# Ledger of designs, part 273: VH-VL binders against o60147

Target 1, 175 residues: o60147
Amino acid sequence: MLEKNKYLYIFRHIQTNQVLLSQGNVLKKTALFQLPYPLQKPVAPNGMRPAKLRKDHWVPLLKVEFPNESMFQSVFMQLLNYRKYRSVQPLTSDLLKLPIPVRRRKIMRQEVPNTIADLADILNKEKFPENSVRLQLSDKSDSEYADWPPSVQIDSEEIKLSRGFREKTTVDEAR

## First folded at step 13 (VH-VL)

Design od24 (framework fv_lerdelimumab)
Fold by ESMFold2-Fast, scan of step 13:
Structure od24 (fold): chain C 175 residues (1-175), chain A 121 residues (1-121), chain B 109 residues (1-109)
Amino acid sequence: as target 1 above (175 residues)
Amino acid sequence: EVQLVESGGGVVQPGRSLRLSCAASGFTFSSYGMHWVRQAPGKGLEWVAVISWDGSNKYYADSVKGRFTISRDNSKNTLYLQMDSLRAEDTAVYYCAKDEGHYSGWYYDYWGQGTLVTVSS
Amino acid sequence: SSELTQDPAVSVALGQTVRITCQGDSLRSSSASWYQQKPGQAPVLVIYGSNNRPSGIPDRFSGSSSGNTASLTITGAQAEDEADYYCNSRDSSGNHLVVFGGGTKLTVL
């Protein structure tokens, strides 16, 4: 009767514009391993430092409702694969003209349009039933980064969630 | 005039380590992702690892995860593959390969000549 | 992880047309590239983006794709075309980035 994990939540970092994918409205620390450019300063000479999740630095980008968990898993895994693929692809000539720090910032800023385009590409190729996938955005103009298939219904209501992945009436632990 | 030259292959006993190098020339090395692809004797091509343009992102085939480490030195135009805990199944010619194109049309436009790694007691 | 399936061997008479096929779910969402490998040599790119030919590759080589299948066609096969041919695609279904076909050995009779 009840399908769990049929929602894909996508979050945007307020400073870098980097994107995180989540299977729920609660963003877990392990999601930080998705980032092509870590938010924390480079690792000290003595090895890897654990990532820190600042929930207040992430805002909703979009939410996707799938008719079942199988469709959700397929799209979620494909989006994760797209992110890995993009992180190792060749640089375009316009990026090569920029100093390395500026280059990294521009690559990070493109994650929002790229993720939206990749989502649409996956949905266009999967041939899901008409109006079976519901898309809700925080900024409806972001839907213009892609051409959507007949399977997608864009919700007229924008996401009104607070930063930090929880309703404003809930206070999260600082540590 | 793009050229990729691998070195460091040889005969090694199981459980030992080898480090492969790939010297690149004829293109802006620091602008491209670089790959290692291997081929066991009489077998097909198997992707091993990739490293991003600046070395910040690295991905591995499941068969080598935890044992192999890909790295690069852009100041020397050189790609590396550190191979630890070698197994007989790792016996192969190892190619370094340059990628090109967009993610939907990504391909390997240049390959090195390969270096043979034989894991044998 | 997803697989790309190729027939292990195919033969063609000199001057005739041969088609080598590659099949797998990854091809539904990603373009194919094709590589020619002669004994003792490194692979050479002959087709990319499913149907584009690199500079220096003879026009007798062409590619096509539909659904989960990609094809490499050699029209008017020459003796020098005898080689192993591998297809390659982005793996969109799992934790792997790249998948290769098992290879097809082309014999020119």
Scores: ipSAE 0.598, ipTM 0.806, lowest interface PAE 1.4, mean pLDDT 84

Design od25 (framework fv_lerdelimumab)
Fold by ESMFold2-Fast, scan of step 13:
Structure od25 (fold): chain C 175 residues (1-175), chain A 120 residues (1-120), chain B 109 residues (1-109)
Amino acid sequence: as target 1 above (175 residues)
Amino acid sequence: EVQLVESGGGVVQPGRSLRLSCAASGFTFSSYGMHWVRQAPGKGLEWVAVISWDGSNKYYADSVKGRFTISRDNSKNTLYLQMDSLRAEDTAVYYCAKDQTYDSGWFDPWGQGTLVTVSS
Amino acid sequence: SSELTQDPAVSVALGQTVRITCQGDSLRSSSASWYQQKPGQAPVLVIYGSNNRPSGIPDRFSGSSSGNTASLTITGAQAEDEADYYCNSRDSSGNHLVVFGGGTKLTVL
């Protein structure tokens, strides 16, 4: 019996360090709606085309296992809302002094620590049962961006996948 | 108190254009993705289009792609649907709907709808 | 058209339990949401993320999902529950981002 929507898959962009949240182990193009800055330059003012998702540019950051789908959906929704809230806040005067490309790189670089801190904040508020939420990271040192509640158990095994969270399939092996 | 109010519906001849508006209030409009969903008389719900919070990403159902354009004006808290080259099969009540999160695909709330009738 | 399949009609006696089912491949990777629509009115979200209730929705409404199937259960149906019910989920095929079921008309006898 396959588990449905009880894992939160978090990806990181290899160049920009931007973060995408996913309900499944494969990114959907709708995930690009989470990004504050387009990955592609607009073609024309009224002919702006949707950003193209390049799955090979996104690597695992962390995987969160919840005991049930309801807890997963609650946390996922709250993380998306935290991200939206951050994206519309006024920029600090220090950031406004920087050239636009440098400013954007600094903002994007902070998405990893911000996402981890937001996740911990949500889990601290929700008061889930002890050891009910399992966290598996690609780099365990990233867990140090936050203080975790008793509900969280950090897996001793790191994620070793380089092609997102998918196991190799017959199709992947043939390619 | 979150509210969406559609306007701009009416009777229009095939091949003509019509623009729908959706006025949003009671929430930070610029923070949410917005959708258009339609319902033909006596039939079910059909998703039409979505626009991201900042207007940078847009997606359409295949049935309307190339004919309809979704847009928004965050300074006016208003969502738009420009409908070109209208066909009889576009006859429907058009609802605007707020995405509950950034891209969840769960719609709450919905507007009351505006009827578009494409006929000669 | 929709790629989620619902039975067009179902009936339940007042005070009894009814289960409305939604089936499709997109449900294998995406949760279902359920909407109630009464004649002449806009749809109202009653369940999201397979089994979460928005504030103001009675606790007699619940959801579940398994494999390619999602279900809406109304325990102790009331006269005011008579309505059309639609499921939706996110599209896995890439042609549409969101797909709806064809709808189920619930009659409370």
Scores: ipSAE 0.007, ipTM 0.582, lowest interface PAE 9.6, mean pLDDT 81

Design od26 (framework fv_lerdelimumab)
Fold by ESMFold2-Fast, scan of step 13:
Structure od26 (fold): chain C 175 residues (1-175), chain A 121 residues (1-121), chain B 109 residues (1-109)
Amino acid sequence: as target 1 above (175 residues)
Amino acid sequence: EVQLVESGGGVVQPGRSLRLSCAASGFTFSSYGMHWVRQAPGKGLEWVAVISWDGSNKYYADSVKGRFTISRDNSKNTLYLQMDSLRAEDTAVYYCAKDYGDRSGWYFDYWGQGTLVTVSS
Amino acid sequence: SSELTQDPAVSVALGQTVRITCQGDSLRSSSASWYQQKPGQAPVLVIYGSNNRPSGIPDRFSGSSSGNTASLTITGAQAEDEADYYCNSRDSSGNHLVVFGGGTKLTVL
């Protein structure tokens, strides 16, 4: 019966604008497996060096509070799958005109608006009760990337997170 | 006209490997996700795998995960499926299929004619 | 096995209307596409996005969806419509990204 399972946190990468989903305000190393474009690769020929999670490179994008765990699980799983769909989507004509490195940078930059739009799409389809879902955005203008259903209440409060040291999570280690 | 031509199918013993190819023409191959879909003799369609436009993302059906590897060579307009540890239940016609494009829908607007893989002892 | 349910067979008299159905929870959140497959041939897309028809597909083919059910309707069935029909959709619930129906064999009497 853990209340933490009612909260979804989304973080964005300062340099690339890629996003990570988390069930709590602690960002774990395993979340890096969500990325369509890896941030780190082994340089040595053996390829044995592990990826590192640099928490200083990630900032909170948004936080969603659900009325119960079942609603949280439904939306969280759907959002993860939407990210997989997005990663294999055909390229739009505007992207085709760009050199590959510039193209990848633009695709990464679009992850913030795309994730917000996908979240709204899921919430519109789920038909939750009016004002039952609380959405907090680090930048309220990001709410403009989507049309939100009556189930969503958008709050202006700052997103509070511990960066892991209060919740005793090792920066480079996660299960 | 869009053309997808599969090759590499044949008869193979259980536990062995095969590599399928799909030659694409008539569209900008490097812009689209590409899929493999199979059909066992007398049975329905089963999705196998997908690869993103540049090959950075790949996803597989649970039945083939860890045994099959999808890849592409955009300079040759060619899609590949490396099939390892083949089982009798992998016997099927394997189709190369093009993603519809320009939307988040999962529709296959063009299909190759298929290549038959028979896994038998 | 498939995660979308279709009846295995259906019959229609020449010139009459037939409706082929596809059912599954994934259809609540994503649209269906429909494919026609004749013996020894590759599938052909006949309807996408629930009710859009590709160029070259006769106007007697149409689609609809409601709740967890999608339907393919053929009005004024012709002999050449005899084929297997498959639906597909995105699967938002698990590791599968694409799911197909088991197929429906249409016989034109």
Scores: ipSAE 0.636, ipTM 0.804, lowest interface PAE 1.1, mean pLDDT 83

Design od27 (framework fv_lerdelimumab)
Fold by ESMFold2-Fast, scan of step 13:
Structure od27 (fold): chain C 175 residues (1-175), chain A 121 residues (1-121), chain B 109 residues (1-109)
Amino acid sequence: as target 1 above (175 residues)
Amino acid sequence: EVQLVESGGGVVQPGRSLRLSCAASGFTFSSYGMHWVRQAPGKGLEWVAVISWDGSNKYYADSVKGRFTISRDNSKNTLYLQMDSLRAEDTAVYYCAKDEPYSSGWYFDYWGQGTLVTVSS
Amino acid sequence: SSELTQDPAVSVALGQTVRITCQGDSLRSSSASWYQQKPGQAPVLVIYGSNNRPSGIPDRFSGSSSGNTASLTITGAQAEDEADYYCNSRDSSGNHLVVFGGGTKLTVL
């Protein structure tokens, strides 16, 4: 199949602040492979229950529109790599002194600022045309986590939330 | 078609050096981390090293740290492993392998055919 | 401990079901992937992310995980399935980023 997607959707977990990246405006179960820490607690004696996607626990963080699929793929792959290689960096001595559950909670809370900073860093390194990348946020104050290059245009409209993690247009589907 | 082709293996004496190469084709090499995995004759798989997509991050198994250096040339779609201070225990088939960054786990969707390194005499 | 434990050998009769297991603490937080290796050949990915099949892998291969254990199941084993099978996962101990199981030699009788 020909892939022509030029949108990146980023979601955050309402309780943990963990982040999921998606090529579509609806999260798929496979997105859970991005998470290093299970969302479900271990259940003795059977161990940890398999991770289940609860769509009502994830809300849109931001949406990025690229001018073409090639630029989308480049930025999307770089963002995945930034996240993966951050996860293997040595932990600070302060974090290592914390009990595992507390340590995980602190790491998870940083995923939103880290993801926004990573996105901005990638876009600053790439020399995209002025106003060619459009950024739309659920909460515009989150744009303050980073300094954006001239290639980025921040949309004045915030994301309109829909049930099941889909963006809604202002126009109803009554064609 | 995705292909990984290793070269540079051979017989070397203990204490000497050898450089392995892995030529990649069929995918955007510069978008993926690359790994070296080895297998001693009749033994199991042992992870050796990884290099990030841009070459800025490198990690090694404790058994090779300080002796082996992983590198890449994205303009040539080529991965390298510089092996210094070789020991008899480094005798193995060396595979290059491609990772998948979408997952937080490490798995290898494509492997090369391997190149044999024998450290002897 | 960061190591993954596999039984060294297992046998299955032609057409029957076999389960190969992999155990280790890293599996509590990371999914296992599985590789098939035939003599003189490179490993081939048969299952990733605990239960997904790459394109071209027969439906008889499936995976599952629970707690610190991951399993590869071959339903209706065929002669060509005779091989060594390796699991791997992310190493959470900090000694290695990737850890492999010791391998299981499958004999199809």
Scores: ipSAE 0.703, ipTM 0.849, lowest interface PAE 1.2, mean pLDDT 85

Design od28 (framework fv_lerdelimumab)
Fold by ESMFold2-Fast, scan of step 13:
Structure od28 (fold): chain C 175 residues (1-175), chain A 118 residues (1-118), chain B 109 residues (1-109)
Amino acid sequence: as target 1 above (175 residues)
Amino acid sequence: EVQLVESGGGVVQPGRSLRLSCAASGFTFSSYGMHWVRQAPGKGLEWVAVISWDGSNKYYADSVKGRFTISRDNSKNTLYLQMDSLRAEDTAVYYCAKDMGEWYFDYWGQGTLVTVSS
Amino acid sequence: SSELTQDPAVSVALGQTVRITCQGDSLRSSSASWYQQKPGQAPVLVIYGSNNRPSGIPDRFSGSSSGNTASLTITGAQAEDEADYYCNSRDSSGNHLVVFGGGTKLTVL
């Protein structure tokens, strides 16, 4: 039987700064299809292939705890939608001045601030109860990419894990 | 002057294929995501597909997934829609549309009519 | 499937003000844009970002939004404003990227 999870686990690629969203504390290979440069694309800034799933290449960016499954699903789906939306947007003039490989690297590098900004935007538009959404970051300075609503409580303790999330999640623990 | 000119429409039997083209001019084609939007005779607008600036990302409406393929050739300033396994409900005028950002289509082509009939 | 709801028809007397509405949950988190379509012609963008007008669009066209509703207002309707009007927005539900309203046929009496 599947457990009802209310945690969103967000991972960052150590070389490209690309972001993956996960409903569980372990990345599944299918998560790679979230990337703007999918597995079948031979895009390799700095000689890397960021579409390969290697445990040591993905580190925790942040963990979000929602008050219930419904809110989790709503925010998760909206974040996936924002990622798709961003991937097909027009290029800004500053990007047009760059060679294609450098341009792609810069776009990838922006996934962390963009994901954090999109999360905050979604939470500001959805009126959740005060202090009902808990954020724990690997680097607290990343919270500065956005203005957070009263519904968000940022954990004073940073995530100290260097590779993945090793935390055990249960329905009782999540409530 | 921005122009989008569609071509490739026509009458085709169910189960057959057509390839639509959209020739773009008057803007930096390679900088913009491009969309296909269709309109059945006497009906409303229905979004069909989008492709990113470099072709790395493509998304489709559920009604056409697995049957239609969007592509582009930035060296020719041309957008394509390969339509396979055509059905009667695909009968529509097909427009290519330029996204100015925020999902606003600032320019549309004049459309090309696709009629799927036996 | 359209997530945005529009009244299928509305009429206005020449020179009077008309408001066309578009409703849907996507509008709570995304701006609406509006398109005018005359018979046999391609759609023309008349309003974007809820209240911005493209160059060349008459100043009698304006937009507004509140909650889950977006509105297109034509102040002092002219005969040439007779057309179908469509709204669209980003689909915030995550399934589609773009959603259109069903369209509103404006008749200028």
Scores: ipSAE 0.668, ipTM 0.838, lowest interface PAE 1.1, mean pLDDT 85

Design od29 (framework fv_lerdelimumab)
Fold by ESMFold2-Fast, scan of step 13:
Structure od29 (fold): chain C 175 residues (1-175), chain A 118 residues (1-118), chain B 109 residues (1-109)
Amino acid sequence: as target 1 above (175 residues)
Amino acid sequence: EVQLVESGGGVVQPGRSLRLSCAASGFTFSSYGMHWVRQAPGKGLEWVAVISWDGSNKYYADSVKGRFTISRDNSKNTLYLQMDSLRAEDTAVYYCAKDSGWEYFDYWGQGTLVTVSS
Amino acid sequence: SSELTQDPAVSVALGQTVRITCQGDSLRSSSASWYQQKPGQAPVLVIYGSNNRPSGIPDRFSGSSSGNTASLTITGAQAEDEADYYCNSRDSSGNHLVVFGGGTKLTVL
């Protein structure tokens, strides 16, 4: 049985608020290549270290369900491209007044509202059927970062951070 | 007021290397992403590479990945393109272009011609 | 080749209106920008965000967009408008950041 790629799982870093996109409910180490600001400081060019994935540092931000794989792939690729565009966009004057480490921290913190706004922008431009795209958020107030089209249905129930995107297990049922 | 001046082009044999420079003035260079765009003789425009404001993010066209390296020196207001393993199909005028928005380049340099031939 | 499609050539009589079109799926979800290139010169931005005109560009240049098509319109074409015109857009396929049209050579008769 092959996996159906109709769900987009979006994660948030607990300290930096950087965002990662995933086709599965568990992050893969390769997702770290999406980050505009690596979590580990690079060493000299001939001594570079790859960043390590700390799964406990990433929590669910939102889950998107699409009616089919084609729509999922289209939105997923567009969202990755929006992130690339944002990483090369001009800096505002307020950011230029800040020391570089503080500037980067402020840019990173904006990834959550930016990702939500970008997702909404993509969905507003695509002509998807009414109520065909379902969103479930960890914090429903994050939906206020954007105006959503008629194709989007927002789930009334939030994702429980204590369980993440994982299915309930015997350990979760105990205590 | 805004000026972009490319240099470093010339005639070079296949398999060799060449480094292009783009000297920028008239704007806050360190706050903008910068692009390289090329145009083969008699052909259209082709995007080559981009670099973010601080150099932490770089993206390349598939045709040049692994061969070209984009870099910048904000203290000198200069953009670079290191071109390794050059091929005949890399023959083009190379333009330095300033990004000022999501879908466009507001200023372009005059271009520098790179001819790769044996 | 380029992901955005343009007719390679178009002609217009002096003082008349001409419309240059650009087509591609990426235009359904992103705006188009237009560049004018005269022989031996660098490209010049004439329209951005589908219908905005930069400072210094004559008001005879205008842009529009609908569905998968973007258009550049020149009303009252002048001799100096003879040039190659290129459109560009964000790449929706994810393989490139930017895509260009193949260019349209405008001849003013």
Scores: ipSAE 0.571, ipTM 0.793, lowest interface PAE 1.5, mean pLDDT 85

Design od3 (framework fv_lerdelimumab)
Fold by ESMFold2-Fast, scan of step 13:
Structure od3 (fold): chain C 175 residues (1-175), chain A 121 residues (1-121), chain B 109 residues (1-109)
Amino acid sequence: as target 1 above (175 residues)
Amino acid sequence: EVQLVESGGGVVQPGRSLRLSCAASGFTFSSYGMHWVRQAPGKGLEWVAVISWDGSNKYYADSVKGRFTISRDNSKNTLYLQMDSLRAEDTAVYYCAKDQGRSSGWYFDYWGQGTLVTVSS
Amino acid sequence: SSELTQDPAVSVALGQTVRITCQGDSLRSSSASWYQQKPGQAPVLVIYGSNNRPSGIPDRFSGSSSGNTASLTITGAQAEDEADYYCNSRDSSGNHLVVFGGGTKLTVL
């Protein structure tokens, strides 16, 4: 049976804490276009594609199962828009006192709590049926970054990646 | 005193290019996202482009995507808009606007006086 | 077309109250801001976050929001309030980051 995608995976970068959204349990190189701060220089000379993706540097943060594909698409698009809004927001006053490299690292570190908060905000506004959305977190304490609506059921369970994701893990330098 | 001063507008033939500048003063320029907003003669406001505090992120309205490039020089407190492949419908006053928006809402607390771009044969 | 809808014109008698409205789906998830524009001048922010006034804006200007509608109210309109008024919000469609209403021309009689 072919099943239409109703799963959202969010991955966290082990060094920077930046996050990537994926429509499945395998990351594609094009997902790097989501990053507010690039991890490496773009491929030259064509420059059209993002630099090489190092899958061994990404770990699952959370997985969301939606009742159907249309609800998944709605939430996924809204999350991408929230990331765009956040990337151009003014800096808070506490960040202005920091050197640029330190400031940038602090901003990157906040992507995990910010993405979780944005997901909860979207789900609170969408008014889905009670217990219709299943949220799995690699670390259940991350659920504390937001207040969740009655539509969300939270599990603390290991997020299983496809065998293909693990087999495609690379140790090659991203540069 | 916060000021935004645009320059670089003028009359240009279709298919040609212009580069607009916006000189900022009176605030920490490098801490804010900056926008370009345009207004055709007798028409309403239309958002054009935005750039993040350090230039790492840029977004464009569909009508200008692939033709316009937003950039900034934080050392000079200056915002730029490179306009290529200009069309008659790009004729407008171009405003530089300071972003004070948050994820919950958007607002521009300061605007420049604008610079007129006329695309004409 | 504009995602936010405004009536193109409205009139008010000197000293009376006028309400300008802005309607669109993006207002369900984002607050509206309002700008005043006089001929030959740049827009000026008069209300942000639905009902906050910037420093220097008279208290006769107020805002409100409900569902998909935002309103700018001028209580006791003055001659100098004659201008075009624009609302803006975040774009819910994802095609733009910012969307503006078409503008409302206020005439003070």
Scores: ipSAE 0.663, ipTM 0.825, lowest interface PAE 1.0, mean pLDDT 84

Design od30 (framework fv_lerdelimumab)
Fold by ESMFold2-Fast, scan of step 13:
Structure od30 (fold): chain C 175 residues (1-175), chain A 118 residues (1-118), chain B 109 residues (1-109)
Amino acid sequence: as target 1 above (175 residues)
Amino acid sequence: EVQLVESGGGVVQPGRSLRLSCAASGFTFSSYGMHWVRQAPGKGLEWVAVISWDGSNKYYADSVKGRFTISRDNSKNTLYLQMDSLRAEDTAVYYCAKDYGEAWLDYWGQGTLVTVSS
Amino acid sequence: SSELTQDPAVSVALGQTVRITCQGDSLRSSSASWYQQKPGQAPVLVIYGSNNRPSGIPDRFSGSSSGNTASLTITGAQAEDEADYYCNSRDSSGNHLVVFGGGTKLTVL
């Protein structure tokens, strides 16, 4: 990305509950490389097609506003590293009893609470000014997955967008 | 009792390949991430690579990216490190280590020596 | 790795207390673990998660952390504690998942 922003856009997959992080309000296909488990490839009567980025399948989870680009980059990189590390975490005995596909689905379901907890952990360890980081969630109850530091202000307004973080324009509606 | 036993080390010429193995016992191998860590003679510990529980995720130190490949066979409780295009700087004792979580490496093998010399 | 900094050597008298330190930015977001390595042997985990001891590690070993610094403390050092000590942490830089300190050689006098 040419322009560095102070906003972190976090998306959730409607079917798997997997999470994607983005520096912009529109997901790029390369974001799929973040996923520890690839999305199921779509199938057609005439054979299997390669997985594609289905923008309609990714909805807003939360948006984070940072006071500057430096703080944004620090938190964004740390959050990506937390996700990489979670992919090598030990499995609980309960998961080991499950068939691999069921096991993966259960692990994927935890990405939303895990991402929120990781974000809070990073922000609790950073010494940001009071009320300097602003969170806006699609579902405010998701804030309950973590204890937030004094630096965080949770927006009373929920995200009402259902197709990513972009508002429909007349041009987009014509397409 | 948890045991990790490395093998496959030896003396090789630059540009050649070696495959290291780590045989695991005493724990549920398929539940844990596994690491390779190396130590050059008289030097400190250097992290090399890690592999997730099912092998779907792999991460490497920049010094070995594109040359080394980590893999595992959960049916044999064995971890592997395929080392291609070996350089003199790869000379080290190679340890396999079990990930307890958070990069805490709770059990280590005895190590296997790899010497890259002409 | 060079991201975590340790003093190369430290000495302690038999029965006295010694503190070994580890410093780096990754410690602000991740707890340190500590490894003891004796000549010709594999490393042994002695402290993890800042101040937890694995089963079989003597009570004289303890850990602490504050800011970008982690410490390993040995109270009542014994001759058998003479070894190299390494800290490690998750790498916050994004280039590696794991980073080690350079190691500290402990001599028990």
Scores: ipSAE 0.602, ipTM 0.789, lowest interface PAE 1.3, mean pLDDT 85

